# Ledger of designs, part 17: VHH binders against Mitochondrial amidoxime reducing component 2 (Mtarc2)

Target 1, 303 residues: Mitochondrial amidoxime reducing component 2 (Mtarc2), of Mus musculus (Mouse) (q922q1)
Amino acid sequence: GTVAWRRTRPRRRRQLQQVGTVSKVWIYPIKSCKGVSVCETECTDMGLRCGKVRDRFWMVVKEDGHMVTARQEPRLVLVSITLENNYLTLEAPGMEQIVLPIKLPSSNKIHNCRLFGLDIKGRDCGDEVAQWFTNYLKTQAYRLVQFDTSMKGRTTKKLYPSESYLQNYEVAYPDCSPVHLISEASLVDLNTRLKKKVKMEYFRPNIVVSGCEAFEEDTWDELLIGDVEMKRVLSCPRCVLTTVDPDTGIIDRKEPLETLKSYRLCDPSVKSIYQSSPLFGMYFSVEKLGSLRVGDPVYRMVD
Key: E = the ipSAE of ESMFold2; O = the ipSAE of OpenDDE; V2 = 0.75 times the mean of E and O plus 0.25 times the DockQ between their complexes.

## First folded at step 4 (VHH)

Design u35 (from b2 with Y100F; framework vhh_lunsekimig_d3)
Fold by ESMFold2-Fast, scan of step 4:
Structure u35 (fold): chain B 303 residues (1-303), chain A 121 residues (1-121)
Amino acid sequence: as target 1 above (303 residues)
Amino acid sequence: EVQLVESGGGVVQPGGSLRLSCAASGFTFSDYALYWYRQAAGIERELIASITSGGDTNYVDSVKGRFTISRDNSENTMYLQMNSLRAEDTGLYYCAAGTFDWETGEYFDYWGQGTLVTVSS
């Protein structure tokens, strides 16, 4: 068949207002595992890509395909990843390192998985890496799966059909959207309210912005960073995952989540989206693909 | 224990009106977005109208200006007022309520069993 084309809309003139600067960029190849800091990245419609490595294109599952995250296995946050041109090197406390090819194992079986309310497929990464995760976590048998761009991704519109402002787009194994952004000022504000300070790695953003006011990112609808145009999807609701210490893998279950709940709960008008989860950070979709780097100015597109 | 029960369907002539009701029990109704879906013969189930926990409404283009969705949180009931009915509006109308639990990472939706609307002379 033919691809359905929408009518081309007239070009809108918009002013660019600088709201900050990119201070950090992280890519997370495996869901719930440690992030990799990078100086530059490409943004695709399905999220960040550094070389051949894509954000959250791998995840740990049970043998039946059910997702496993740091909610169930907090020690996943201690799995460190080193990027090479054709492979990932995984390390974890008490484990010998393992090397995982980035190339899709196209002869391996496909698992039917369930992730954040939606079905999604994944290609099995083989017995060696499955046994490595099983030996590391020590609770039950696990597998690792890899997303293939020929597979159908998940769309947030299926979770929130009532929200007319949400665009229909696809993600692999991220919880909600292709890009997750937090400002340094928001973290500073949170830390003024905490007895034990937390670092940005508790919240796992792709992009960190400096030079703005606390929670100013909550107001940003459309951004230009480098060559990339992004559009707001949702505020980022926080759950018990944010209480996992990224340096120890210990889950607190209370802080910083209880402090966030004391001042960051949603307005009642959007409770059907967020329920009682506090809001910290923003989810964005990628509207114009391109590259961005640490040090780039962040512009809000205003009419 | 969670239930959504539709009522108000029936046979009506073109140009007529019907009001569908969806009575809910077993959950905190006011916290949920509410939906009306339509299933016509040979066509996949589609979203016709929605109303958020805050009362914001959305409609599919084919029913805009003719259908009105509303909610009564005190009675745990949602309504669909259907005016200027057309033969193409014939179908099973399903009530649904949905929300996402960010703690578990699961979407919770509840569905009624459907009520039949037939627009025919």
Scores: ipSAE 0.453, ipTM 0.740, lowest interface PAE 2.2, mean pLDDT 89

Design u41 (from b2 with A97V; framework vhh_lunsekimig_d3; at its last look DockQ between E and O 0.01; V2 from the best seeds 0.00; counts 0 for: pae E 17.6 > 2, placed apart)
Fold by ESMFold2-Fast, scan of step 4:
Formats: structure tokens, sequence, C-alpha cells
Structure u41 (fold): chain B 303 residues (1-303), chain A 121 residues (1-121)
């Protein structure tokens, strides 16, 4: 029998083991566009939030609703976003500045969109910003859409039904999870193997951790950072998007991806998830909402 | 071209057993998770069993302990051993494979044509 009114009883005592310190926090309001560095953030079940601005709650789409990323339009990484109260200010090379209100009229059209193998809706941000992106990218007509929390999100569990450990959670326009984390030591290790060094912005993490060993984050299952509890979803599989230089918008198509493939391929036992994609960084879901800040210790929750 | 071909369906009495087979081609079989879905008359298609590339298995509660999913990577074949069959197990059984391609950003989902299992006296 199922008891609908039953509540989970145990308050499990967890031992906290410090594994590092938060060194950087970034929010990326628009998918594929430049991140905004913040000193403190709220973590919601759908990802990071600073005031009214939420991580990857906006995305550029084609007229048919298909997502556009830096895979197709590498120059999206050069779009800078400034957060100001109830507005986003967008800047890009060769473009005049545009100001976008965070709150949209309810009369704005809702588009049926598709990204990361799943359907999702988005509210149209208006003709002015659509024309701005169209003029910037110069290849076809584009629109900007915004997710609303009243809309249904996506979950990685739907992509991998065989993975019983995946929790029920929802995301708007992030690839697969609410939080993306990489360690400084993993980047240092990668750079020892590269002729041309890369910086953390190639990989677009929300949280950067210092003070641990290279790839130690691959072993972290449950984290406490500030008031926030996070649970491992997947290792972060990398594609050609990681070869876009965040300072130039030029796509290399080879490095650092080829070097990552030489030593960061998955174990055969999990090949059904990752295939031939190399692994760099970790995806987490948010299990307990709260705030975290740069300088916070990062704890593993262990038995 | 990805192809999945089911076999082994048929008519059995309650309490009987059947073994379903799914022969696969057109992809590297050992690299994929594989699924058995069941479609009963008037009911939405449901996932009943899965097996990962590493051999981990999962089942819906109604078949747990009675059904066993397995794979033979050398033969590119997945099996569903069905024991202690009930009238409620009657339906079309579909073999499926699906994956997200991290390089293209697209999800690919492939299905067989189904094999009919009828449990009746």
Amino acid sequence: as target 1 above (303 residues)
Amino acid sequence: EVQLVESGGGVVQPGGSLRLSCAASGFTFSDYALYWYRQAAGIERELIASITSGGDTNYVDSVKGRFTISRDNSENTMYLQMNSLRAEDTGLYYCAVGTYDWETGEYFDYWGQGTLVTVSS
C-alpha cells in the first residue's frame, strides 16, 4: 500500500568533511552568453538566482523554436550582460546597448521550444531584442525567449530512465542540471597537457572550488556549501562548445576537446550515459535551498 | 540504420514462462542501455525493465522477482525472461534503445515493432 500522508521520519546525522573552498560564482542569464560574476547567490531547485535574475532562464531560438547555442553561433559568448534591478543590459561587439525588462507582459507570445532532446516553453522577449540578436549574428532570424516558473521544466532523468539514482528535479534552459561545478585543480591539470592554455570561462561553471586535488570533484556525491545541499547528477560531458574562446568568439573545434578525450573518457560501465564524450566538471541538483557565497567552505556529507 | 527485432512472444497459460529476445544492429550494442516496454490494450506504454551498459538492472514493481532482463554483447541480443505469468502481463512488448548525443545536442530513440504476449487459459 501507498500512504500519501506519510512523511520521511529520520533526520540523518551527516559528518561534514571539508574538501575545498568556493573561489568563484557565476550566473549565466542567457544560454551561451557571457557569465556574470557574483559574490553571493541563492540556490533554488532550478538553479542559481541573484535578485530577479536566474541562471539560464533566457535563450536564443530560431523562428521554429529550436535552441541556438555557441555550437552554431560561437559569437554568442561575446554577449555581455549587466544586471540592474529589474533589467538586463546587453552589449556585444559592433552593437548598440539594449535594455531588456525582466518582467514581460503576459500578452507576449509563448513559443514551443526544444533543447537537450526535450520540449520546453518560453515567453517571447519582444521584437526589439529579437532584431538585436538577428543583427548581431547576421545569419538568420532569431528570437529571445524567457522561462517562467509556471511553465514545466526538463529533467535529465527523462534522458536516462535506466539510471535509478537520478533525482526528480526540473531545469529551464541549462543543459541538464541546476548547478555546474568545476575545481581549479582540474583546470590546472588540463592546462599542463595543453600547448595553448585555457581559462575556466571555456567551461562555464556556476561554482568553482579551490583547495582540492585534480578531479576530486568526480567523487563528490553530496555537498553542503553555505546553507545549500546539493546531490550529484552526472559528470559533465564536453562537446565542441568547449573549443570556443570566450574572449574572441572563435571556435577551434579541436582543443581543449582532443586533449580531454585523450585521458578523460568514461569507464565502460557508464558508456550508456556518456558515449565517447570526455568528462570535465560535475552536475548537481539542489536538495536544500539556501544561499552560498565566495569564500564558503565546501563540505562532503558522509556517513 | 538502427534496427531492433523482437521475437519469442506467444500464447501461454497463467503460471507459464516465456523468453523474449531483441536482436539489435546498426549501433555499438555494448555501449547502450536497453529497455523493455509493455503496451496493454487501452493503457499507455510503460517501461517494465532496463539494463545499462554496465549490466545494472531495474524493474517496475509489478514484474520484480518474476522477470529478468539480460544482455549478450557478443550476440548483440537482449532478453526478457518472464516467469509466473499473469493475465495482466498480456500486451505488446517493445525493445528500445535511446541516448542523448552530447556532440550534436540531439536525443535519439529507436524502437522495435513489438511482439505479442497473451496469457490466457
Scores: ipSAE 0.490, ipTM 0.791, lowest interface PAE 2.1, mean pLDDT 89
Fold by OpenDDE, look of step 5:
Structure u41 (fold): chain B 303 residues (1-303), chain A 121 residues (1-121)
Amino acid sequence: as target 1 above (303 residues)
Amino acid sequence: EVQLVESGGGVVQPGGSLRLSCAASGFTFSDYALYWYRQAAGIERELIASITSGGDTNYVDSVKGRFTISRDNSENTMYLQMNSLRAEDTGLYYCAVGTYDWETGEYFDYWGQGTLVTVSS
């Protein structure tokens, strides 16, 4: 007979409405590097997890601890990552592959890092991978750091000190929130306005949703996916990073960002939050931990 | 009653190929995403491939480029074409479907009994 595995969902007296289906899931182990497509992911309070690998828990930094992203080094988007057992394998054009352990010795040095004006810790991944990134980027000396659970993340209070109404969450190296979601329909809409079509990888989402209307995700407050409950945090303000071609590592600095600015600017009432950044995608926090898969229905929870 | 029956497993040499089948019944096949899992000895069951109701596919890195998941809605059957098989591919392979109970708020994964794949010289 067929064996059923049961995942218990908290019983909420809420009405569920299906609004779409999960079509893609990406984890980005190293911030600004290439994403890894996965079939299933755990959703933790700090973001997505696949095995022992967590979304954006690695980061490239300068020797002084400052964050380096594809904004400064666009070629970072060409670094591919393979998840193998207890190791990460990194590959990039013109480089030999390097293998890194996922778990680092506790004796590895902890750095004081800085990203977006906030302090955060990072454990050094060693000289070998540091040299690898240095040799690859060829601009200056770099280090790779890893966030671990012994460290304090960046809290909502620090990220958004003027937005006290936001739910409390903590992140490692993600820009704003634990989960980033975009619909396929929104991308289609954007592409109708572009001469050069862009793919979803330009925007580096964690979850892609199909089966909804363009920008319908902007209206979603609470979602149930698999056995994960998510709560909307903010819209995703887009920056020049969206103009980095994920296949070539070339930064355009114009498209698709200029096009987005033409029709996706925020409401004036929230300009204090988003400023002049166009909005594309949604940020979510994880309210109920669990797992989700590609193919799972996406439900909106309505009171 | 949801039924999933895997078949097609067997012994194959490294570099060989197998095609697994999963016959499904007891639910509207075309409405659900389907999954292939495998479990090697001493290792936890792992998801290796998925296919959405719309036909979108996803793979774990270890099988990407070698395995192909597909479905035939007319036959209520899902397939896994496995090429370039390796010793590490040895294990029990399961097909699964996820459903939601609207009354209880529970999510259920239904599994078959599995089919054994052995890759050995």
Scores: ipSAE 0.022, ipTM 0.419, lowest interface PAE 4.7, mean pLDDT 91
Fold by ESMFold2, look of step 5:
Formats: structure tokens, C-alpha cells, sequence
Structure u41 (fold): chain B 303 residues (1-303), chain A 121 residues (1-121)
């Protein structure tokens, strides 16, 4: 019989099929701002973490708490971030650098923010960085807010209320999932179709995989990388943000999006999820926490 | 239909100023980024300035500090103020917009007919 009050039982080992190798890892501390390439990262249930810095735990908002992204303010992609043990250092064209403490006073105000039609909280990062972004963007007053894990994130049920079959997870300021993955081969294939070639940073993935065929990641469901297990959420639908050149901050509004639309539209059976947006890359949730690094083999887990 | 009409071009002396206008219709002006391009004879059309729906501006190095892009959402008009004009600024100036049709998912790129700027002594 039963000998303990346990809810789970041992499972059989699954087979592993290597599908590639991690070639790049990116963390994007501030939503829409430039990413930081790292060699090793922790994977938490809310995304990638390097030391005290977490992926998309910061975002720029208007004074009323509404999100601002590079779609509205393309020059956000030019804000570069240097990771320090207890600080972020921000740099941008025409600006003096600014240093931001990662740990904020608990007395700083907590804003009610709005992100893709959902409510989420953020702790104010102070007047100095707010003025810095306001001076940089010039169009209105802006503030920087920070999420912390004591706050309620956006859950799967809120993000995808009609897709009840999806596994439960929670995100701070990422669009839709804790982890975003693209293969190098998919980018190479896209670039064969473009007059002006683009680089991976247009698409802002967390993990880049080499050694597979183009668009093979469309078929990946459960992955093992290092000690981390991940499960597919959905394909990543692309919008005009994809047309912002990460080196210049200039939005094209047409390419690479129009080329993607010519061959990457979803099957009609799932048009209610993706509408007319082309698909490029995959969203994943983190099922088993751990660490991964550049050079790790990427395995599919097969029954 | 989407229409963009440039005006304000003409002949000006080096060091002089001109203000170009781009009158827009057929789309929700305040929702879109807008662009100025120029084309000199024998050269590919070049992006020189852009302005987002939120008013963020960007310039290529050759015009930075001399040209100012702006928009008036209440009048559906974009402007390019050109100061300290040089002979190399001579060319045909176009305004442009890319629009996205959310129902069909199609992206359309629209151009004006251009306005000629000639910088000569």
C-alpha cells in the first residue's frame, strides 16, 4: 500500500535526442532595451537570471503606469546595460551614464501598471532614472519600474484565457513566457530571403541554438539543456517591433516582417491564437529549475 | 486611400533654410511612424530622418544638428526644418509611411511624389 502522503510518483526515464547546441544566451533586464550576452545563466520559473539581474524585471512606463516599448519608442533598443553585482549601469547615445541600484528601498512607491491589457505592479526606481529616460526619449514624462518576486505576475490563465490546455507559469514583464528560443538556422534561412540582412538581436531571444535545421524548433515540445527542463508554450508571433534595427534604433515597419509573412503564417486551425502575425521562434516555460551555459547540448525529451 | 503630399521645396542659397511639409490622409496619422528620404542624382534613395508615433526622432549623421523632423498630429502633417543647407543636400525629398492592416495582416509602404530641393549659389 500507500506509505506516505505524497502527491507524485516516480516516472520512467525518457529518451533524449540531441537537436543542437546552445550558441548564445541573452538576458534583457529592461524591457525593450539592449540585451546582455552571458556565458552561463540560472533558469528560474520566471525566466533567466544572472546574479541578481533578472530577464525583463524592469520596464519603462508613462506616469499613468502604461507600458512603453520599442514599438512606440524605438530608441529604447540603444539603451545598453552593464551588469554589476548590485547595480545596473545604463548608457545611451547623447546621455551621461546612470547607475541604478538593483535593490530598491521598500518605501519606494508601487505603481499599478498596464502591460498588454493586463494589470501588474512595479516598484518605482526613483526620480533620477525617471528623469534620465524622460530626457533621452523627450516625448513625455517616463518612469522606470522594477518587479520583484513578492508581487503577482501575469499568469498563463490571464495571458491565454482561451487556451486552458497550457501549463501554468507566471511572468513579470516578458511578453508571454519566461524563455524565448530561436535557432541560428532559422535566421540564416530568413536572411537568404532579405535584401537587407538582419541579425538575431532583432528578435530578442534568450537562447540561440546551433546545429539543427531551419525551423526545427517549431517541433520541439520538451527540452533538456544542462539541468534545466523546458516545455513549449506557443510559437512567437512577430510584429513591427521586429523591424527595429538594434544598432540604429530606426524602425523600418516593413522588413523583415513582410518577408516573414510570405512563408511563416500559421495554419488556419490556430488563427484565433496568432491571427495574421508571422511565426518566428518559440516560447517555453521552465519545468525544472537549474543552470545552463553556452556550449551545452540541447536535447528533446521523447517518450 | 493613403496619400502623402510633400511641399516646400525650392531653390535656396548655401547656408539657407527651407521647411518641408508632408500632408497625410487616408490613415490614422497619430498611430504611425513617419520618415523623410532624399535622393540625389545617381545615388540610391537614403533615409535621413524618422519620427515615431510618440515623437521620438532619429537622424543620419550627415544632417544631424542641421535638420529637425517634427509632426503635428492635430493637422496630420509632418515637417522637416532644414537649416545650414549645403550643395550636397540637393535632391528629391520624399515622405513615407508604413501602415499595418490588422484585419489582413498586410504591411503597406506608401511614398509621396517628392519635392525638389536645390541648393545653389
Amino acid sequence: as target 1 above (303 residues)
Amino acid sequence: EVQLVESGGGVVQPGGSLRLSCAASGFTFSDYALYWYRQAAGIERELIASITSGGDTNYVDSVKGRFTISRDNSENTMYLQMNSLRAEDTGLYYCAVGTYDWETGEYFDYWGQGTLVTVSS
Scores: ipSAE 0.000, ipTM 0.122, lowest interface PAE 17.6, mean pLDDT 85
ESMFold2 (binder alone), look of step 5: mean pLDDT 79; pTM 0.767

Design u45 (framework vhh_lunsekimig_d3)
Fold by ESMFold2-Fast, scan of step 4:
Structure u45 (fold): chain B 303 residues (1-303), chain A 120 residues (1-120)
Amino acid sequence: as target 1 above (303 residues)
Amino acid sequence: EVQLVESGGGVVQPGGSLRLSCAASGFTFSDYALYWYRQAAGIERELIASITSGGDTNYVDSVKGRFTISRDNSENTMYLQMNSLRAEDTGLYYCAAGTYDWEGEYFDYWGQGTLVTVSS
């Protein structure tokens, strides 16, 4: 214990309580496209990074700069990405593969884009990959853009204007937060309520945790995983994008969303944040950067 | 043909009021969440107010108690009643229509904007 002659140290003392184990880690380089399973990742203030590849740092846009997601083009979920040191390799049904360099020439045009009504910039990835997406989707002209850290991201104040108490962070093209986490037990619980089972890829989490009870992640405020400290932002509200089958690219528009709405709606006290969207998974910000890997214990940090 | 057409913008003195309208055509209005965005000079576009298909409303802190969003599904029109206007409320006001399940979600349709100027 602390005796009267010792000064209280200003740094917080943390007790660690293990709540689970990391069972899977995914990075999604391109918004709405397939995730890449990795054994280890770095966590930056703007989300996961594997080597030179960052989570949701690429986005498909229309000629007018508006984002394109699987809501409009469900077949985006069928675009497979292979990570290589300096390149992404893209594959899709009926398409020849294309190789995209991660580092773009600084001379490439910067587009003014819109994402959930907010303005955000993106550097053009070139005509070859633009034509590849245009040929794949077959509905209109598309381009691919890449965020870089010199650009201004979307802030919590702009994402959640009614929730001024939320901590300050920025995201590029992710919907809401740097890190998205779901437990295996929560998926198992959902599947007990569904006639046709769904897999984690419907929900696109970065981190999957095993060894806890269903929806225990809803209670986790501060986590230590590997070297990384994370802080809870909000529950993850779900929309019709969760009804896109990641194996077929077909949008159901009903399940699993209707089942989630039957039991996962928010408490009335937080309806201003979530409205009528059901809650499945948790959003976190990164408070201490570092590495984490599959098999790492997940700890709650308590004072 | 899908259209969102804003009206009601203009010049007003500080403390004054304006009512903006957004008239929609070419889609099933009642199925959509509806939004008002504001873009001031030198500032990126920001969400000011939203209303879901079910009538739930949300506002940025700076306009709470001063602005009221509403919808009339029979007229395919959304409104923004703006009271106690301030110089910082000056900007282009855009209406947008999106799908019903989360505020700030992907927007299907945008208007052209209407200018509000709060003058000295």
Scores: ipSAE 0.005, ipTM 0.300, lowest interface PAE 10.1, mean pLDDT 86

Design u46 (framework vhh_lunsekimig_d3)
Fold by ESMFold2-Fast, scan of step 4:
Structure u46 (fold): chain B 303 residues (1-303), chain A 122 residues (1-122)
Amino acid sequence: as target 1 above (303 residues)
Amino acid sequence: EVQLVESGGGVVQPGGSLRLSCAASGFTFSDYALYWYRQAAGIERELIASITSGGDTNYVDSVKGRFTISRDNSENTMYLQMNSLRAEDTGLYYCAAGTYDWETSGEYFDYWGQGTLVTVSS
C-alpha cells in the first residue's frame, strides 16, 4: 500500500529559517590566484564548478612537487583568470597572456605533489604554462598541475586525524573543505576595527552571505541554498596569507591578522584544532549536490 | 647545509616497541613544527604525528595511545616512541620540518628526511 510505501522513504522533517541572501559567488581555479566572480554555480561533493572549471583544481608546484602559495609568492594573487568553455586564459602584470586547455592529454606526466603534509597527485599542464609562471615569479622553476576526478583527493581523516566525528569528504587543492563561506556583516565588523579597510577578496570565500548579523555564520550547522544542502565542517582559521593585498600582491604580514587575533581566537577547548589562528568564516561540505546563484535565499535547516 | 636524518628503524615483533629519532642540522630547530609521515606498501604517504614549535601534539586515530611524539630543542632532535606495534605499522617513516601554524609565512614542510624502515613481523 501507499501508506507503507511512504513510510519506507527517508524524509527529514526540517523547517527552513531564512538567515540571509547570497550576495557573491567566487570560483578560484588556481590555488592562490585571483578568483572569478560568477552569477551561478554547481556544487559538487568536491566544491564549486562552473561549466568545466572546478574550484582549486589547479596549483603551482616546485619541480619536486611541493606546493607554492601566496605565502611564498605573494604576486600569485595578481594572476587573473578568464573562463572560456574549453580554456583558461591567464594574465598577470608584465606578462603576455597565456591560454591553457582545461582538458589535458592522458599522456601528460602525473606528479606526486605535497600539500600541507599530505601526498596528492597532479597532471602536468605542459612546458608553456610552466615557463610562464617561472618567468612571472622569477625566483625558481615552477610547474602547474591539474587534479582530475580519477585521482584520490585528501580525505577528512587525513586532514583532521584527531577529529573522528567529522563527516567524510574529499578535497583536491583547497586548504580544508569543499566550500568556504563568509558573511558581509562579519567583514563590516572587522573593518570597524581596522585603520586600513580590507575587502572580501583578502579572505577568498566561495560564497558571501548578506542580511545576517556579524559572525552569525559561526552558528550555522546545516544550510539549504538553491538546490544545495551543506553541512558545517569547522571554522576557517586564518594565516599570514590573509595579509596579502589582492590588488598589489604585497604581503603585510601584520594586518588584518593581528586585529583578528585580538578578538577572534578560539575557545581553549578547541585549541588542538585551531592552535593560535584567529577564526573568520566557515567551512562546509556538500551533502546534496545542485545549483545555487547570487540572489538565492540562504536557509538554515532546523529540526 | 640543511639536513634531517632519521634513525631507529628495524624489525620488531607484533606488540613490541621501537623509538625513532630525527636529528636536524643547518636551521633553527626550535622555530619549526615537526612531523612524522609513514609510507606503507600500496598506501599513500600519511601524516601520523605532529608537534608544534610550542609543543602541542596531534595524532591519527590509528596510533593514538600507542605512539608518542616529542622534541628536544637542546639536542635538535625529534622522537617517535612506538608501542604496541601492529603489522599495519610497517612502512618507511619520514621526518619533516616546516610551518604548520596558519599564521606563519614560508613553505609548508621546508625540509624532509630520507626515511627509516620499520618492519613489524613475526
Scores: ipSAE 0.000, ipTM 0.238, lowest interface PAE 11.3, mean pLDDT 85

Design u47 (framework vhh_lunsekimig_d3)
Fold by ESMFold2-Fast, scan of step 4:
Structure u47 (fold): chain B 303 residues (1-303), chain A 122 residues (1-122)
Amino acid sequence: as target 1 above (303 residues)
Amino acid sequence: EVQLVESGGGVVQPGGSLRLSCAASGFTFSDYALYWYRQAAGIERELIASITSGGDTNYVDSVKGRFTISRDNSENTMYLQMNSLRAEDTGLYYCAAGTYYDWETGEYFDYWGQGTLVTVSS
């Protein structure tokens, strides 16, 4: 008999077309808490990293491990975070500042947590920070947990089991994807339709792009920014969390969500993915790890 | 305070009916999808019924045609009308509120009630 011959096609070189420029980069260390603007970041397969601080690697939970977000506790958006090499410094209205070490003892208890119907682990950050959040929110007992890369994150197969065409990635405490991107022009367009203007921090993107047309990011499949290659996952569906004012911690429950629903609902053909949520911004996975910075050109990768 | 409070549970004979209520305080239902979950002894909590903010309803096969979920946004209350009850319907019933619903993942979301017990026995 004849041995089967295996052939591989050579990779095609991709052309780069500039579609914009990075105008802002944010890391959100703690889910629902205030973002930190950075001049540069490393992108890992699980999202943005600045030094030892990773995007959405911390989460506030109830004692039973259920996640707590600004939907339940809108004042979480007022918790500000300062990044230091080995520490996070937390500040909030009416609170003394607290310093949280990024590296936790391996002996710290691992909690079983639940986030959007999926089980996920978190290592306890200690009684001091737990009491700090409990005293700040004043409604019940809270804990802070930290994801460890030795833990299993939430996979695309678990997040979107009916969407087998989606690329494989894993997330800790982000809602849906490692990277969230919005264009400045899309925010400008939305604000032309609102009586009270909103700022980008309502939507909590990691990367803001300038120099493109409104909603042009909806068409971007593969991007090169700095050394980082990203691939489109899905449009970002929006919920009542987008109605929390990041400067006041007050939840409106209506705007900008009602205005987004008036013109940003999905096509019926993709209703199985997005349901009745309006779409604003794009989710990306990281295909090639590397660094990017504010001022970098944003390129589409075209075959 | 933000709370969901269930009521209407109890003991009923097979073939009987019960109506569960879930009242919200400290927030309004208007943009939330709402859910009823059931936990039977020795079985993990399962999603049995949902209603979207627009009023679209979904049910697991075991309760289709027997259970009806409804909402009254003006009263800030959700209901589960349970007819033709069976012994297998026995369990602790939880209400939950959230903006997303994923039937495949069986999402547990946002606000939870404390649960109300339904016992179908004779």
Scores: ipSAE 0.000, ipTM 0.208, lowest interface PAE 13.4, mean pLDDT 84

Design u49 (from b2 with S53D D56R N58Y; framework vhh_lunsekimig_d3)
Fold by ESMFold2-Fast, scan of step 4:
Structure u49 (fold): chain B 303 residues (1-303), chain A 121 residues (1-121)
Amino acid sequence: as target 1 above (303 residues)
Amino acid sequence: EVQLVESGGGVVQPGGSLRLSCAASGFTFSDYALYWYRQAAGIERELIASITDGGRTYYVDSVKGRFTISRDNSENTMYLQMNSLRAEDTGLYYCAAGTYDWETGEYFDYWGQGTLVTVSS
């Protein structure tokens, strides 16, 4: 059955307005590595979960615990992940495949890690997978760490210290929020402005919505999808990571980012939040836990 | 070489005041959001105050109305004015500056050495 959980808020009756349909659901087990398309997912307070696999609960780190992303190592986007009941199977160009157990021994070392200036812990995934990433990237020694829900996540107050109006949540290794959503129409609009078309995987959303107008998701405050209630956090500011081709691992550093900057800069009133980053996609927190699936209608909750 | 140097820590009695300073060398504050973190014995490091380049401030609930963060880009210094100090405010206070370099694709997070604040009789 469906697990339902609410934050400490009064129950409010809302009208539902359908704004689209879920066209794709992606889970990204390892930060910066390839996503896995799934037909159904559970949404927890810390993001998507498919079986035992949680969104961005694994991360590549340097020996000193500093995070590594496709910004520094673009070829991380070429690491493909196959979900098996108790294991992840990793593949990458030029590498033998490696199998990683999802459940780690409690005796494995806990590393002190650091993401965007914030402290976060991770349990070591072992020497074999560490050597695999080190051999793949060929630049320095790396390790893989896994978050455990018994560890402290990064809180909203640490992620957005100047945005006191935001609801409380925690994340493990996602950049900023539990759920990242983009519409297909927004991608289509962007591609009309580009010489070389880009696909959704450049932007790494968890949920893709069809059947709405371009950038209509920028206006959605509260959503119901399947059993799940979500609330808008902020627009997703984009950086040089969006210029990494997910099929080649080559970083362009210019497109689609330059084109996004030409028309997707923030309103001057919110420049203190977004600076000069262009906006593409939306961050959501999970207010009521539950399941959603591809094909589900997407509803705005309106008073 | 980037450095942040804190000063102004010390011992005060409950109800007292201190002003912490954080001076930067090797970069200018105008490029950075600025933060004060606190680490108390037995407690993880926590963000207590921040100020963005645009001047927006945040305070953790326990210090709201008592602490004031400010920045002076021309002096390349930021401050934390601490009033009505309580025993629970005792800890190491760290300043930090953070930005993202779009060209290199790296997030830079620079930290000071920490300055000790002790609130006791």
Scores: ipSAE 0.000, ipTM 0.179, lowest interface PAE 15.1, mean pLDDT 85

Design u50 (from b2 with S30E D56E; framework vhh_lunsekimig_d3)
Fold by ESMFold2-Fast, scan of step 4:
Structure u50 (fold): chain B 303 residues (1-303), chain A 121 residues (1-121)
Amino acid sequence: as target 1 above (303 residues)
Amino acid sequence: EVQLVESGGGVVQPGGSLRLSCAASGFTFEDYALYWYRQAAGIERELIASITSGGETNYVDSVKGRFTISRDNSENTMYLQMNSLRAEDTGLYYCAAGTYDWETGEYFDYWGQGTLVTVSS
């Protein structure tokens, strides 16, 4: 049978077709917190890395290890992160800044956590930053955990056993894949349908591409950007988290999600993957590690 | 109430055939991926066949070409046609249905109680 979206397939030879240009690159060190705009990045098998900071390698958890996201705590989107030498500096409204070392003592406790139906471990970042998040959110006790490369990551194949095209790869705290990409044209199209305009930060992509048509990224199976080769994993399904305003921390619960549902629902043939969630953006795995930067041409690899 | 009920298991000689059925109720059957798992003697429970909401099928190598998974959305039933059965196919066969809830960030799966397949000498 044919699927509503195309799977990546092995080919004997490749040609490069330019489909756009990288316009922005963001790294989000802590799940649900503000992103850091960068001019260049390295792509590892587990996602983007700038210096010692890795995309979504930190996560806020409850004391019982359950993940906390902007769905439960919308004000997490207001936590800004500055990269300084070997430290993260965290700032948030009404809080004094706190400095967190990127390298943690190996003696720090390992917590058992749960994220998107799977178990994953995290090393405790210490009582000071735990108390900082607890004081900021004011609802219950929280901790911050950091993924360590000695730990086992999550595999998307466990979430979608029926999907044979999903490779055996690991992620730390991202939802399902190492790289999340959206085009500027897709955002422009969405905004033509909205009374109140939204910006790209509502959707938290790692890579933004300009110079293509709206939703053209839905057709990209294999990409070369800079030195990096990427392969399509899934369309990005959207939930109520996309209704959190990244500048105010206020959750709308309706837009842009209701508008996305009006025209971006999946074909019934792939409901077992996406259910009723609308599709906006693409998830990619990293097939060849390397570096990429803002201004790089984006090539589709075609046979 | 979500329910999956397997039937069609039994005793068969090597080289024989069986058709397993899994009748589903309590959920929107057509929107779920469906699975057959087996627990063979001395082996952990393994996924042997799957079918997506769109009808795309996948199999483990040991059953590929011998087993066929199918679904009938009008009857809320999934099937496993098993041909060229071997002694090593003996085990409990479980049907399962799964989906991901993107609103809660949780994976939901539902399981049947199992049906026994014995390939006799």
Scores: ipSAE 0.369, ipTM 0.721, lowest interface PAE 2.7, mean pLDDT 88

